VH-VL binders against q8ssq3r676to911. Designs and how they scored, part 21

Target 1, 236 residues: q8ssq3r676to911
Amino acid sequence: SPQDIAKQLTLIEFKLFQSVKMKELYHKSWTISKSKFENSPNIMSLITMSNKIANWVATEVVTTPHPKKRVEVLKRFISVAEHCKKINNFNTLMEVISGLSNSAVSRLKETWKSLPTRYVNSFNSLQNFLKTDENWKSYRQTLKTKETPCLPYLGLFLQDINFIEDGNSNLSSENDWVNFKKMNLLTSVFTEIQYFQRHPYFSFSTHQNIQTYFEKDIVILPEKELYAFSKFIESP
Below, E stands for the ipSAE of ESMFold2; O stands for the ipSAE of OpenDDE; V2 stands for 0.75 times the mean of E and O plus 0.25 times the DockQ between their complexes.

## First folded at step 3 (VH-VL)

Design s03 (framework fv_acasunlimab)
Fold by ESMFold2-Fast, scan of step 3:
Structure s03 (fold): chain C 236 residues (1-236), chain A 123 residues (1-123), chain B 108 residues (1-108)
Amino acid sequence: as target 1 above (236 residues)
Amino acid sequence: EVQLLEPGGGLVQPGGSLRLSCEASGFTFSSYWMSWVRQAPGKGLEWVSGISGSGRSTFYADSVRGRFTISRDSSKNTLFLQMSSLRAEDTAVYYCAKGHYTFGIYSPYFDYWGQGTLVTVSS
Amino acid sequence: SYVLTQPPSVSVAPGQTARITCGGNNIGRKSVHWYQQKPGQAPVLVVYYDSDRPSGLPERFSGSNSGNTATLTISRVEAGDEADYYCQVWDSSTDHYVFGGGTKLTVL
C-alpha cells in the first residue's frame, strides 16, 4: 500500500539520517571525491539511497507499457508522497517528487493528461511545497513548526552548509568577524540536524518484506535507458 | 478569461501624488498575490511593490519604500498603488501583474499582466 | 542586492537556435521565470520554474538552470519570436522580485 511504503521508507531513511555524525559535515567532506566515502559514509549512504528511490520511481513508471496501468502507478506514487508529507518525512517526499519530475516521466503528456484532477492538484501542491523559491521558504517555515518525529530533507542542510562554507555576501570582510558569523551559522544547522536525530519514529512497526524489497530487490534503470523507455511508450 | 484593466495614468509634477488602479476579473481576486512592475521608456522591467491575497503582507522595492503604498479592495476586485513624493525617475509604464495561486504568502512568478498605464513626472 | 545579468542582445537567423543566458550568484538554487515582451505590449510568461511551459506555448521554447547560469533556449527560431526577453527570480534574502536587464532577440 502507499501508506505502508511511506512508513517503511521512513524507517529505512531515518535510520540512515540518525547515523550521520556531525564530523561528516566538516569541511564539505561529502563533496570531496577521493575521501567522501571514508569521511562522510552515512551522508553518502543517504545520498545513494535518495538517488536509488528517485530512479526507482521513474523506472516503475517508464517500465509500465499499459497506459491505464501507468496512470495507476502515478496515482500510487503521488499517494506515497502525500503520506510522506503527512508523517513529516520530507526526505522521501523529495525523492518521490524528484522521480516523478524526472524528464523521462514528465514528458509523458498523454499519461499525465489521463491522471484524475485530484492527483494532478495534489502533485502540483507537493511540488510547490518543495520549490526552491524564496530559498525554500514554504518548506523552511513548515519545518520550524514541526513536532518530532520528523525526517527533514538532508539535501537542503547540505546546500546550506555549502553556502555557508563558500561564504555569504552579507558577511563582514574582517577575518575574525567572518569566522565568528560563519561558525554561528554552521552551529545552527548542526543543532537542527541533531534535534531531529534524537526523536525516532518509535510508533512505526517494521514490515520485513517491504524492507527486504528495498534492500535487495528494487530494479533501477540508468538515465539513458529511462529516456529510451520513455520515448518507446510515448513518442515525441 | 483573466483580465487586468488599468483605466488610468497621468501627468504629475515632481513632488506630486497619483493613485493607480487595476480592475481584475475572471479569477478569485482575493486568493491571489498581486504586484506592480514598472518600465521606464526604453528600459527594462523593475518590480515596485507586491501584496498578498488577504492584503496583510505588503512588500516594496527600496527605491519606493516610504513613498508608495500598495493596497487592494477585494469587494471591488481592484488593486491600488498610491504614489507620493514623485520624482522624474518614477516616469514609467506601470503594469499590474497577477501571481499564480500558492499556499504561501508570495507568488514566485506572474502569469497575467495588465496593459500598462503611463505615468509621466514632469513640469 | 541580488543582480541578474543578461546579454543586451542576441542575433540569430531564422530556423537556428537562440540561447539567452541569465547569470546570478548560485541562481541554480532559485527558480527562474522568463517573460517575452513585444514592442508596445505587456510581458507574457513563456517559461516558469526553470523549465515548465504555459499551455499553448510552442515546444521550441525551453529552459534550464544550474550553478550560476539559467538559459532560455528557442529552437527553430521564427520572425515572430523577435522580442525582448527577461529572466526573473524571487530573492528571499530581501523579499524582492529581481528582473534581469533584458535581452533583445533579433531575427535577421
Scores: ipSAE 0.000, ipTM 0.392, lowest interface PAE 19.1, mean pLDDT 84

Design s04 (framework fv_acasunlimab)
Fold by ESMFold2-Fast, scan of step 3:
Structure s04 (fold): chain C 236 residues (1-236), chain A 122 residues (1-122), chain B 108 residues (1-108)
Amino acid sequence: as target 1 above (236 residues)
Amino acid sequence: EVQLLEPGGGLVQPGGSLRLSCEASGFTFSTYAMSWVRQAPGKGLEWVSGIWGSGGSTFYADSVRGRFTISRDSSKNTLFLQMSSLRAEDTAVYYCAKSLTYYYGWGTHDYWGQGTLVTVSS
Amino acid sequence: SYVLTQPPSVSVAPGQTARITCGGNNIGSYSVHWYQQKPGQAPVLVVYYDSDRPSGLPERFSGSNSGNTATLTISRVEAGDEADYYCQVWDSSSDHPVFGGGTKLTVL
């Protein structure tokens, strides 16, 4: 079920999220191609998992050649996304919406045209919630009102840290005021991450079959193959 | 080589005041947060106060808030702790300590001063 | 209000491995630092950010942190390792560092 999928992904991704150490966020280590897996291993594990889930969503859609069954796949993932939002899992929410918004999926006009209005409205609402307008205003406002447990979108924290690092550079004591601002902004982000890390989803039960599926049985197509399958099931 | 020298300390009566100092050398003083950590005789370490490199943000343990004031003078590379309304339970060795990084502030302590004994008794 | 719990004492024979624990609710999500303090001396940082070691410190010192327990491991223990050991985290709720109660390591 969609609810069970959402809960199990929450357990998997929250475990990865809580493993992230603040030192992995120092000096934008996760952005340095040669050393990112060495210096930011838990961040890279979560990023890899996020890309895996997004591409899995797209793969499930484009590898379902029967139109009516493909519409059922869209419904299932929209339901997963709805439940992710309800349980404050914004990281997996972003992944599912990203997968459904992949060009290989979004171009399937006949498939989307066959989706019932209830699901179209839900998908549009979720996309609107995650829009980048006004520096992620809708998402940020919601995050501030949410009580733990909550799995925030890691990508936005990484984006904020990149902006702080790039906007304030690595400065000497001669520019103490800018160093002070940079330190305060970075500390605020680290503090927020650590707050969410300390409150796990203790009330959720593990369903081993679903966890094993994501660990060992999941099928993911590379981007190039996603487009090939997309064109095969609905011609340009 | 990093050094933190604490020349102060002393005996003070309950309700009295005392200022501790910590002279830093061997690193760019203003770019690192600093902390005061104390240790009562035969007891463990207790964090007391912290301050950003710029001096713009200060932090205090609940037990000393309103009574102690942390400050720094970058021109002298010196950290201060002004203690007022002193109580018998403030008797301890006080250590100044440097943060490990400028990113995380007082969260880490890579270098420590030798410690200064403060005794509060009548 | 965050509390770090350490055993009061640990004893180990020379050449063996000592393990000192630091317990805290969901401490695995925090970065743990470890300090060594010998009688009459200031503390010395021996492990930081869970498992990193300061330059110049022996490779015998290592750390781990997961779940509700962080552990400082001292391999091939020497008499000179006798000291009090303290764990420390930054407490997000109170916005300041918190120290454990300390563990006295005795090498017999």
Scores: ipSAE 0.000, ipTM 0.390, lowest interface PAE 20.9, mean pLDDT 83

Design s05 (framework fv_acasunlimab; at its last look DockQ between E and O 0.01; V2 from the best seeds 0.00; counts 0 for: pae E 15.0 > 2, SAP .512 > .496, placed apart)
Fold by ESMFold2, look of step 7:
Structure s05 (fold): chain C 236 residues (1-236), chain A 123 residues (1-123), chain B 108 residues (1-108)
Amino acid sequence: as target 1 above (236 residues)
Amino acid sequence: EVQLLEPGGGLVQPGGSLRLSCEASGFTFSSYAMSWVRQAPGKGLEWVSGISGYGGKTFYADSVRGRFTISRDSSKNTLFLQMSSLRAEDTAVYYCAKEGFTYPWSGQYFDYWGQGTLVTVSS
Amino acid sequence: SYVLTQPPSVSVAPGQTARITCGGNNIGSKNVHWYQQKPGQAPVLVVYDDSDRPSGLPERFSGSNSGNTATLTISRVEAGDEADYYCQVWDSYSDHYVFGGGTKLTVL
């Protein structure tokens, strides 16, 4: 069920989120190609999982050949996204919405036209919540309530750190952490990450068959194949 | 200089109650999480209870949940542990401990400890 | 209920290197902290965040953490290093701080 999927993805991704050590975020180390897996291993595990889930969503849609069944796949993923938001799992929410917004999926006009209006409205509401307008105003306002348990969108934390690191163009890269103002801004981000890491989803239990599916059985198509399947099931 | 002073302790009969206090100085008390950690005679360290800074969220080990209450008074820079329904197994030295945080590194370690106070639960 | 396992004792000759282990399921994903406790005294932090040293502590104290094992390493062991050593983590699933059972270091 969509509820079970949302809960199990939450348990998987929250475990990865809790494993992130703040030193992995130092000097944008996760962006450095030659050393990122050594210096930012838990960040890289989360990024890899996030890309995998987003791609999985797109794959499930484009590999469902029957139009009516494909609409049911859309309905299920929108329901998963709804449950993710309800349980404050904004990271998985972003992954599911990103997967549904993949060009290979969004181009399926006939499939989207067949979606019942209540699901269209829900999808639009979720996209509006995650829109970037006014520096992610809607999402950030929700996160400021500090309601827990919560799995925040990792990508925005990483974006904020990149902005803080890059915003001091007249500083030597060897002296970035000496700037007290920059360090205060970084401390604010790190403190927020640690705050959410401290409050797990204790009320959720694992379902081993679902856990095994996401660990071992998930199907991911390369981007070229996603588009090829998309063109086959709905011609241009 | 950071100081944690734990006056109190004493002898209590099983089923009795006792309140421990810990007076803090040399740091911004309200900003840091605090914990009680105990050590039974001849045994290792056991975390008992913790309380966050602003917001005052409380945490308890399973062995004391429902019997102990941690609290703090920011106006007096004082940490408290109200102990009730005491058992012989609660006999220990009780340490007050301050959580450290190294910017920009993650925290959740205890950088300063009090000297400890003995609680004995015996007939 | 997350468990940290330490050997009950380790013996080392003076001037040699002592290695005290702390075992836990996937402990490499956690920040591991180490404390020294001498008889009748409060614990003292000697390593935090796996490998970082508090200011004022001898550089002879170091740490590592990967896989299922964290290790406190004390090089050039001195008689004054004789003490009990505890590892500690925060367990995010239980919201508990967890200590290992302690290791008595004996300097031969």
Scores: ipSAE 0.000, ipTM 0.434, lowest interface PAE 15.0, mean pLDDT 85
Fold by ESMFold2-Fast, scan of step 3:
Structure s05 (fold): chain C 236 residues (1-236), chain A 123 residues (1-123), chain B 108 residues (1-108)
Amino acid sequence: as target 1 above (236 residues)
Amino acid sequence: EVQLLEPGGGLVQPGGSLRLSCEASGFTFSSYAMSWVRQAPGKGLEWVSGISGYGGKTFYADSVRGRFTISRDSSKNTLFLQMSSLRAEDTAVYYCAKEGFTYPWSGQYFDYWGQGTLVTVSS
Amino acid sequence: SYVLTQPPSVSVAPGQTARITCGGNNIGSKNVHWYQQKPGQAPVLVVYDDSDRPSGLPERFSGSNSGNTATLTISRVEAGDEADYYCQVWDSYSDHYVFGGGTKLTVL
């Protein structure tokens, strides 16, 4: 079910999230091609999983050639995204919405036109929640009010750290006052991550069949094949 | 009150050298990056050079790299621009400018400017 | 090298709204700042970080930045707003501050 899928992905991704050590966030180590897997292994594992899930969502849509069944696939993923938001799993929420917003999926205008209004409205609401307008205002305001357990969107934390580090890589970043403020900003982000890591989804039960599916049986098409399948099922 | 005072400037011949200075007051000098921005007569603003708060990082526009050297003296709260191999196209009003700060380090902008120092490169 | 493009001049009647544009490739991903310069004076910061205003400036000044265009908007323009206006960004690729060519605002 969509609810079971959301819960199992939450367990998988929260375990990866909880494994991230603060030292992996030092010096933007996850962005250094030569050493990122050595210095930020758990961040890379979660990034890899997030990309895997987003591409899986797109793959499931474009590899469903029957129009009516393809609409059912869209409905299913929107339901998964809805439940992710309900259980405060914003990381998987972002992945599912990203997959549905993939150019290979978003271009299927006839498929989207066949989607019932309830699901169109839900999808639009979720996209608005995740829009970058006013520095992620909607998402950030919601995150501030959420009680644990919660799986926040790791990508935004990484973007914040990149912005703090990159802003402080300019001329002003060298002086002690600016560096002290930079350290305080970084510490704030680290503290928030650690807060969420301390409060797992202990009430969720493992569904072994679903976990095995995501570990071993998941099918993901490369980007070029995604677009080729998209063109095949709905021509321009 | 933040003040940036530029007492220098003058006329120099092509190929000559000149050092500009900017005396800062009203803020913790070493806590802010500073830049030199110039404006040729009747033309727009052009960034020339910048230096970090403690002076360990310096950046230069392509047009002046290798000819100009930016430096600062924290004991005197003074910013310098040592100009060498001057050319006619270096003729401009030179402004010293203090970088602003915004949480979370968004925007590299100039919140305070000196009055400007005219440098004329001519025979 | 990164380039910012501004119209050379903009004219507006008193009490109307002036809009000065600053064009740049993907400028919406950068923080844009605006300066006002009156004859014989140093530039003055009027908008920073796309839309923030320094203390003491009239509420008539506002800014926006998206896509390939940033805009400085001056509402209820008055004669004292006549000046040259410059947009500015930091280009992290080249480690340079980049200024637009400037726009002369004329209030007639």
Scores: ipSAE 0.011, ipTM 0.472, lowest interface PAE 9.2, mean pLDDT 85
Fold by OpenDDE, look of step 7:
Order: sequence, then structure tokens, then C-alpha cells
Structure s05 (fold): chain C 236 residues (1-236), chain A 123 residues (1-123), chain B 108 residues (1-108)
Amino acid sequence: as target 1 above (236 residues)
Amino acid sequence: EVQLLEPGGGLVQPGGSLRLSCEASGFTFSSYAMSWVRQAPGKGLEWVSGISGYGGKTFYADSVRGRFTISRDSSKNTLFLQMSSLRAEDTAVYYCAKEGFTYPWSGQYFDYWGQGTLVTVSS
Amino acid sequence: SYVLTQPPSVSVAPGQTARITCGGNNIGSKNVHWYQQKPGQAPVLVVYDDSDRPSGLPERFSGSNSGNTATLTISRVEAGDEADYYCQVWDSYSDHYVFGGGTKLTVL
């Protein structure tokens, strides 16, 4: 079921999230091509998982040649996304929405047209929730409630850290002393991450078959092939 | 419940030294930056010093730099302010303050304050 | 150094709305925080990040910030609201916390 998928992905990704160490967030280590896997292994693991799931979502859609069945695939993923939001798993939510928003999927106009209105509305609502306008205001307002358990969208934390690093000098503008503001801002982000890491989803049970599926059995197409498949199943 | 207790205030002569302490409870002490803020009698609030929650970096107002030292002991959940070369103008109620959680685009603020301890520098 | 300017005092009748201003050069680009301090007590955060309210505080307390002026608004003022109020920002140029001079709110 969509709910089962959401719960199991939550358990998988939360474990990855929980394994992230603060030292991995230093000096934008995850952005350095030559050393990101060495210096930020857990961050990279979570990023890799996120990309995999997003691509899997797109793959599932564009490799479903029967139009009616493809619509059912869309319904299923939208339902997964809904469940992710309900359980405060915003990381997986972002992945599913990203997959459905892939150009190879979004171009399927007839498929989307066949989608019932309630699912279209749901999808749009979820996209709106994750909109970047006003610096992710809607999402941040929800996260600010500090409701747990919660798997926050890691990508935004990384973005925030980049913002702090790039927008603040290491030294004061008046002298050679350390920038107090910058240090406090970084600390606040670290504190937030650590808070969410401390509150796992204890009420969720592991479904090993589903987890094994995601770890070993999912098929992912290369990005360049997604569009080809999309054009094949629904002509321009 | 967050609690900040500040013992250590008292009377000291000019040029003397005094060490303030602030015992914290009710939150993950090491995760938050802490500051000292003082208030001279009948005057407003003045930030004195801060210490980061992560890394233990220290910061000082110009008025106290070189004379005051802020530190913390995470094992005891205690914040310290070592004051030396005290001056009459250092006379004030000294508050320890917990810095609040902020987003990168927001300013830093203090969400909890101790009751303060009076430091009087007089001959 | 960055300077915050507050009126020394504001008076208001019970049930009315009090507005305390905090002026600063381009303060609208900063996040402003407000503290309440009653005689003999420590400051208490009442508004942070311009308009956010700490849990437990009445909705009567609100804040706004634009241009060169931040404002703390206290609606339906009660006798218990009589206190000193301080605005505060972080100055990134000097790496200092900056407080306003404080405003004494008197409830008539």
C-alpha cells in the first residue's frame, strides 16, 4: 500500500539522516567533488538515496505503457506523497514530488489530464507546500512547530549552511576576530538537525520485504532515457 | 522547564577579579550558544560576551575584551564569566542568557534569561 | 556603531492599544526582537524575528518591522503590562548585540 511504502522509506531514510554527523557539514565538504564521499559519507548516502527514489518514481511512470495503468501509477505516488506529509517525512515527500515533476513525467499531458481532480489538487497542494517562494516559507512554518517524529528535507539544511558560509565572512568586518553571527547561525542549524535526529519513528515496524525491494530491486533509468521512454509512450 | 541560576556576584574593588557562574537546566546545554548581558543600575541592557554552543568559540564586546573571559563546562551545564581588571563602570546586574533557535536569515535573540547577579565595583 | 532609538516612555489607558517603536537605519532589513522587563526582574522575550511570539505569550503581543521602524504592539493593555520594553538586533558589522534604550510603558 502507499502507506506502507511511505513508512518503510521513512525508516530507511531516517536511519540515513540520523547517521549524519555534524563534522560532515563543515566547510561545505559535501560540495567538494574530490572529497565529498570521504568527508561527508552519510550526507552523500542520503543524497544518493534521494536521487534514486526520485528517479525511481519517474521510471515507474514512463515505463508504464498502458495509459490507464499509468494513471494508477500516478495515483499511487501521489498517495505516497500524501502519507509522507502526514507523518512529517518531508525528505521522502520531496523525492516523490521531484520524480513526478521530472520533465519526462510532466510532459505526459494526456496522462495528467486523465487523472481525477482530487489527485490533481492533492499534487498541486503538495507542490505548493514545497514551493521555494519566500525562502520556503510554508515548509519552514511547518518545521518550526518542531513536531516529532519528523524527517526534515536535508537539502534545505544544506542550502541554509551554504547561505551562511557564503553570506558571512569568517572574520568580523571591523577586525580580525571570528564572526560571532556566523558561528551562531551554524550552531542553530546544527541544533535543529540534532533535534530531529533524536526523535525516531518508534511506532513504525520494519517490513523487510519492502525495504529489500528499495535496496536491491528497484529499477532506475538514466536521466537521458527517461525522456525517450516518455516520448515513446505518449507522442509529442 | 528552562532554568538559569547565577551565583557569584558581589562587591569587588577596582582592579579586582570576580568569577560568575550560571547553571543551566531544562535544555541541551551544549547545543546552544550562551551569552552574558549586563544592566547598570537604572540603565539599559548591554551585551557583554558570548560563547558558541558548537566548538566553544568565544566572543566579546569591545568594552570588556581583554579583561573578561567566557567559558563553559558541558559536563556541568555551567557557563562562566571570569572578570578581571574590574572598573566602576562594570557595576551592573549580570544576566546569563540562552540564545534562541534562529534560521540563517534571522537575527540572534535570547529566549531565556537568568535572574541576574549583582556585581558592584567600588573602592 | 549601529544604534536603536526608542521613546523613553509611552502611556496608555487600560484596554487600549500601546505601540512602542524602535528606530534604526534600515532596520527593516534586520530581525528585531523585543523584551519585557518588570522592576526587579529579568528580561522576558515577548517577540522575536520581527513578529514571532514565544509560546505562552498572549496574542495581544505582536510585532512588525519595515523601513526604518520596528513596532511592538500590545492590544487590550492590562495593568500587568506595565514594564520596560527593549528592542534588540544583531549588528553584523560590529559583531555586537545592540539593544535600544528601552521604553517605559505606563498603564494609566
Scores: ipSAE 0.023, ipTM 0.531, lowest interface PAE 6.7, mean pLDDT 91
ESMFold2 (binder alone), look of step 7: mean pLDDT 91; pTM 0.941

Design s06 (framework fv_acasunlimab)
Fold by ESMFold2-Fast, scan of step 3:
Structure s06 (fold): chain C 236 residues (1-236), chain A 122 residues (1-122), chain B 108 residues (1-108)
Amino acid sequence: as target 1 above (236 residues)
Amino acid sequence: EVQLLEPGGGLVQPGGSLRLSCEASGFTFSKYAMSWVRQAPGKGLEWVSGISGSGYSTFYADSVRGRFTISRDSSKNTLFLQMSSLRAEDTAVYYCAKVRGYYFTSWAFDIWGQGTLVTVSS
Amino acid sequence: SYVLTQPPSVSVAPGQTARITCGGNNIGTKSVHWYQQKPGQAPVLVVYYDSDRPSGLPERFSGSNSGNTATLTISRVEAGDEADYYCQVWDSSSDHVVFGGGTKLTVL
């Protein structure tokens, strides 16, 4: 069920999110190739999971050769994304929309043309919610009103920290105000992450078969194979 | 065991002020968002105000913004609604309501107080 | 301002199925909650998040939400189901909780 998939992914990804320690966000350690797995292991685990889920979504679409069944797969994932937004799981929401927006999937014009209007409108609405226009304005405004339980999009926090760290690197020693602002901005991000971490989805029940599927049985194609399958099911 | 108790309401003249309270028991009060919902005699439910578990965020219906203030005291497990510049159209039964933890940002109200009547009349 | 539209009344015979609708623009993208209110009593949550049921609620109560219409369905209606029913959403664009006008269910 799309709703069950959304809830189970929420449990999986919230557990990873909750495990992230603030020290993993120090000095942009998750961006340092040599030491990122040592210094930011839980951030890397969540990033790895996010990439796996996005690629899994794309894989399910391009490995469904029957046109009518492929449209049903699109409908299913859009329903998963809708439910993620409803339960305030913006991290998995981003992953599903990213998978559906993968070039191997987005190029399937006949498949998208066959999608019912209800789902087209929903997909467009979700993409607009996640648009980067005006520095993620729609998402940020929504997140300000969301409290717990909520799984925010970790990637945006990471982008914010990168911007804060790098934006003030070339300053004079007399710019105490800029250093003060930088410290306050970093503290604000850390405080927000910790707030969401403190309030898990305690009322969600674990469905072991679905959990096992995502841990052990999930099938993910490499990018070049995604595109090859895409061209096979709909010629350019 | 889980209960919201509203000690009382009152009769107030137009332009007057009144503070409502709602005492929570049987759950971890500070974890859950709370809300005030009112119902005028013979009318439907109308949302008034909401507050997060932490008290960090407050929300108000357009009709009461600037006149009403929602607040909470976690040490006393008590929710408050301070009402000012009261008007005849504020006459209603006021319910305090607990937001369900599973979807608390969606504002599902799983536990309701018994309601307290506020009459604004000369 | 976001508006939820409910029929003012619905009549149903005992043992039949009652359906109460809640109309709203793209309401299928929002979470819909349903409340039952009997005269002189506080509302009671009967369906939340479109289709989830509180513990202790009879399985006769169910909900759905798609497109522009959400529906509360009460199967095998009993005299004790006679009440006013309200739908409710959170409108994230205005940061407002919005209630429908209410539907009076009469069991004949």
Scores: ipSAE 0.000, ipTM 0.417, lowest interface PAE 16.8, mean pLDDT 84

Design s07 (framework fv_acasunlimab)
Fold by ESMFold2-Fast, scan of step 3:
Structure s07 (fold): chain C 236 residues (1-236), chain A 123 residues (1-123), chain B 108 residues (1-108)
Amino acid sequence: as target 1 above (236 residues)
Amino acid sequence: EVQLLEPGGGLVQPGGSLRLSCEASGFTFSNYAMSWVRQAPGKGLEWVSGISGSGGHTFYADSVRGRFTISRDSSKNTLFLQMSSLRAEDTAVYYCAKGSLYQIGYYWYFDLWGQGTLVTVSS
Amino acid sequence: SYVLTQPPSVSVAPGQTARITCGGNNIGSKSVHWYQQKPGQAPVLVVYYDSDRPSGLPERFSGSNSGNTATLTISRVEAGDEADYYCQVWDTSSDHPVFGGGTKLTVL
């Protein structure tokens, strides 16, 4: 069911999120191509999983050649996204919406045209929630009011740390004041991450066949092949 | 030609063993979950066992668990069912069936079936 | 184990509409698939995901699923539709597919 898929992905990705150590966030180490896998292994693991899930979503859509079944695939993923938001899993929510927004999927006009209005409205609402307008205002305001358990979008934290590291270094000529301000901002982000890491989804039970599916049976097409399959199922 | 061919089957004594095979052609075998579904003479369809496309996950009906082993060989495009400790109740036509290609999760339906292989377990 | 209940037989005259039911507790929350099996032949998928048809199948075949009953509907029945029909769902609790007992459709 969409609810079960959302819960199982929450368990998988929360475990990865919980494994991230604060030292992995020091000095933008996840952005340094030569050493990122040595210095930020858990961050890279989660980033890899996020890309895997987003590309899996796109793959499932473009490898479903029957039009009616493909609409059902869209409906299921939108339902998964809805439930992710309901259970405060914003990381997987972003992944599913990213997959559905992939150019290979978004170009399938006949498929989207066949989607019932309820799902179209839901998808639009979820996209609006995740829009980058005014520095992610909608998402950030929601995150501030959320109770635990919650799996926040890791990518936004990484973006914030990147901007804090880069922006504050050049803002002032007083090194001590600049460093004090930067450390206070970084500490705020680290504290927020650690708060969410401390409150797992204890009430969720593991569904072994879904866990095994994501571990061993998931199929992902490279980006180049996604578009080729897209053109095969709906001509330009 | 998209097809599943079952060259096996036969007569076996109770307590004996038999291996069924199913050869796939015309599609990318490793992308599909596969199942064995049996039908006793004059009776309905009964799902027996299934295996994921990767071979990483196997499923069994309670009636055969511990006695039957499902496996696949992607290099030969072949699905197998190793049956042991056979009983008279296992007498049936055994069909191999192709599951879903790329659906989210394991909610299988079967769009392609083999011709069926008769397995008779008798004294 | 989840149980699907089908009537053992349904009779219909040529040109009439046949309705074959598949009963199950809260079956409307599950996706139901339907198979046609003629004597001596392997089953053929005729409806999947409650109401979708495989390419090449006549529009006379349709399906619905709500509450505790799923229904396969065959309109303008032809002699060639005479067969056994099976419903099937995925049972999450047992982690495998479950078939109904089958319904023999007789066209007279």
Scores: ipSAE 0.000, ipTM 0.438, lowest interface PAE 14.1, mean pLDDT 84

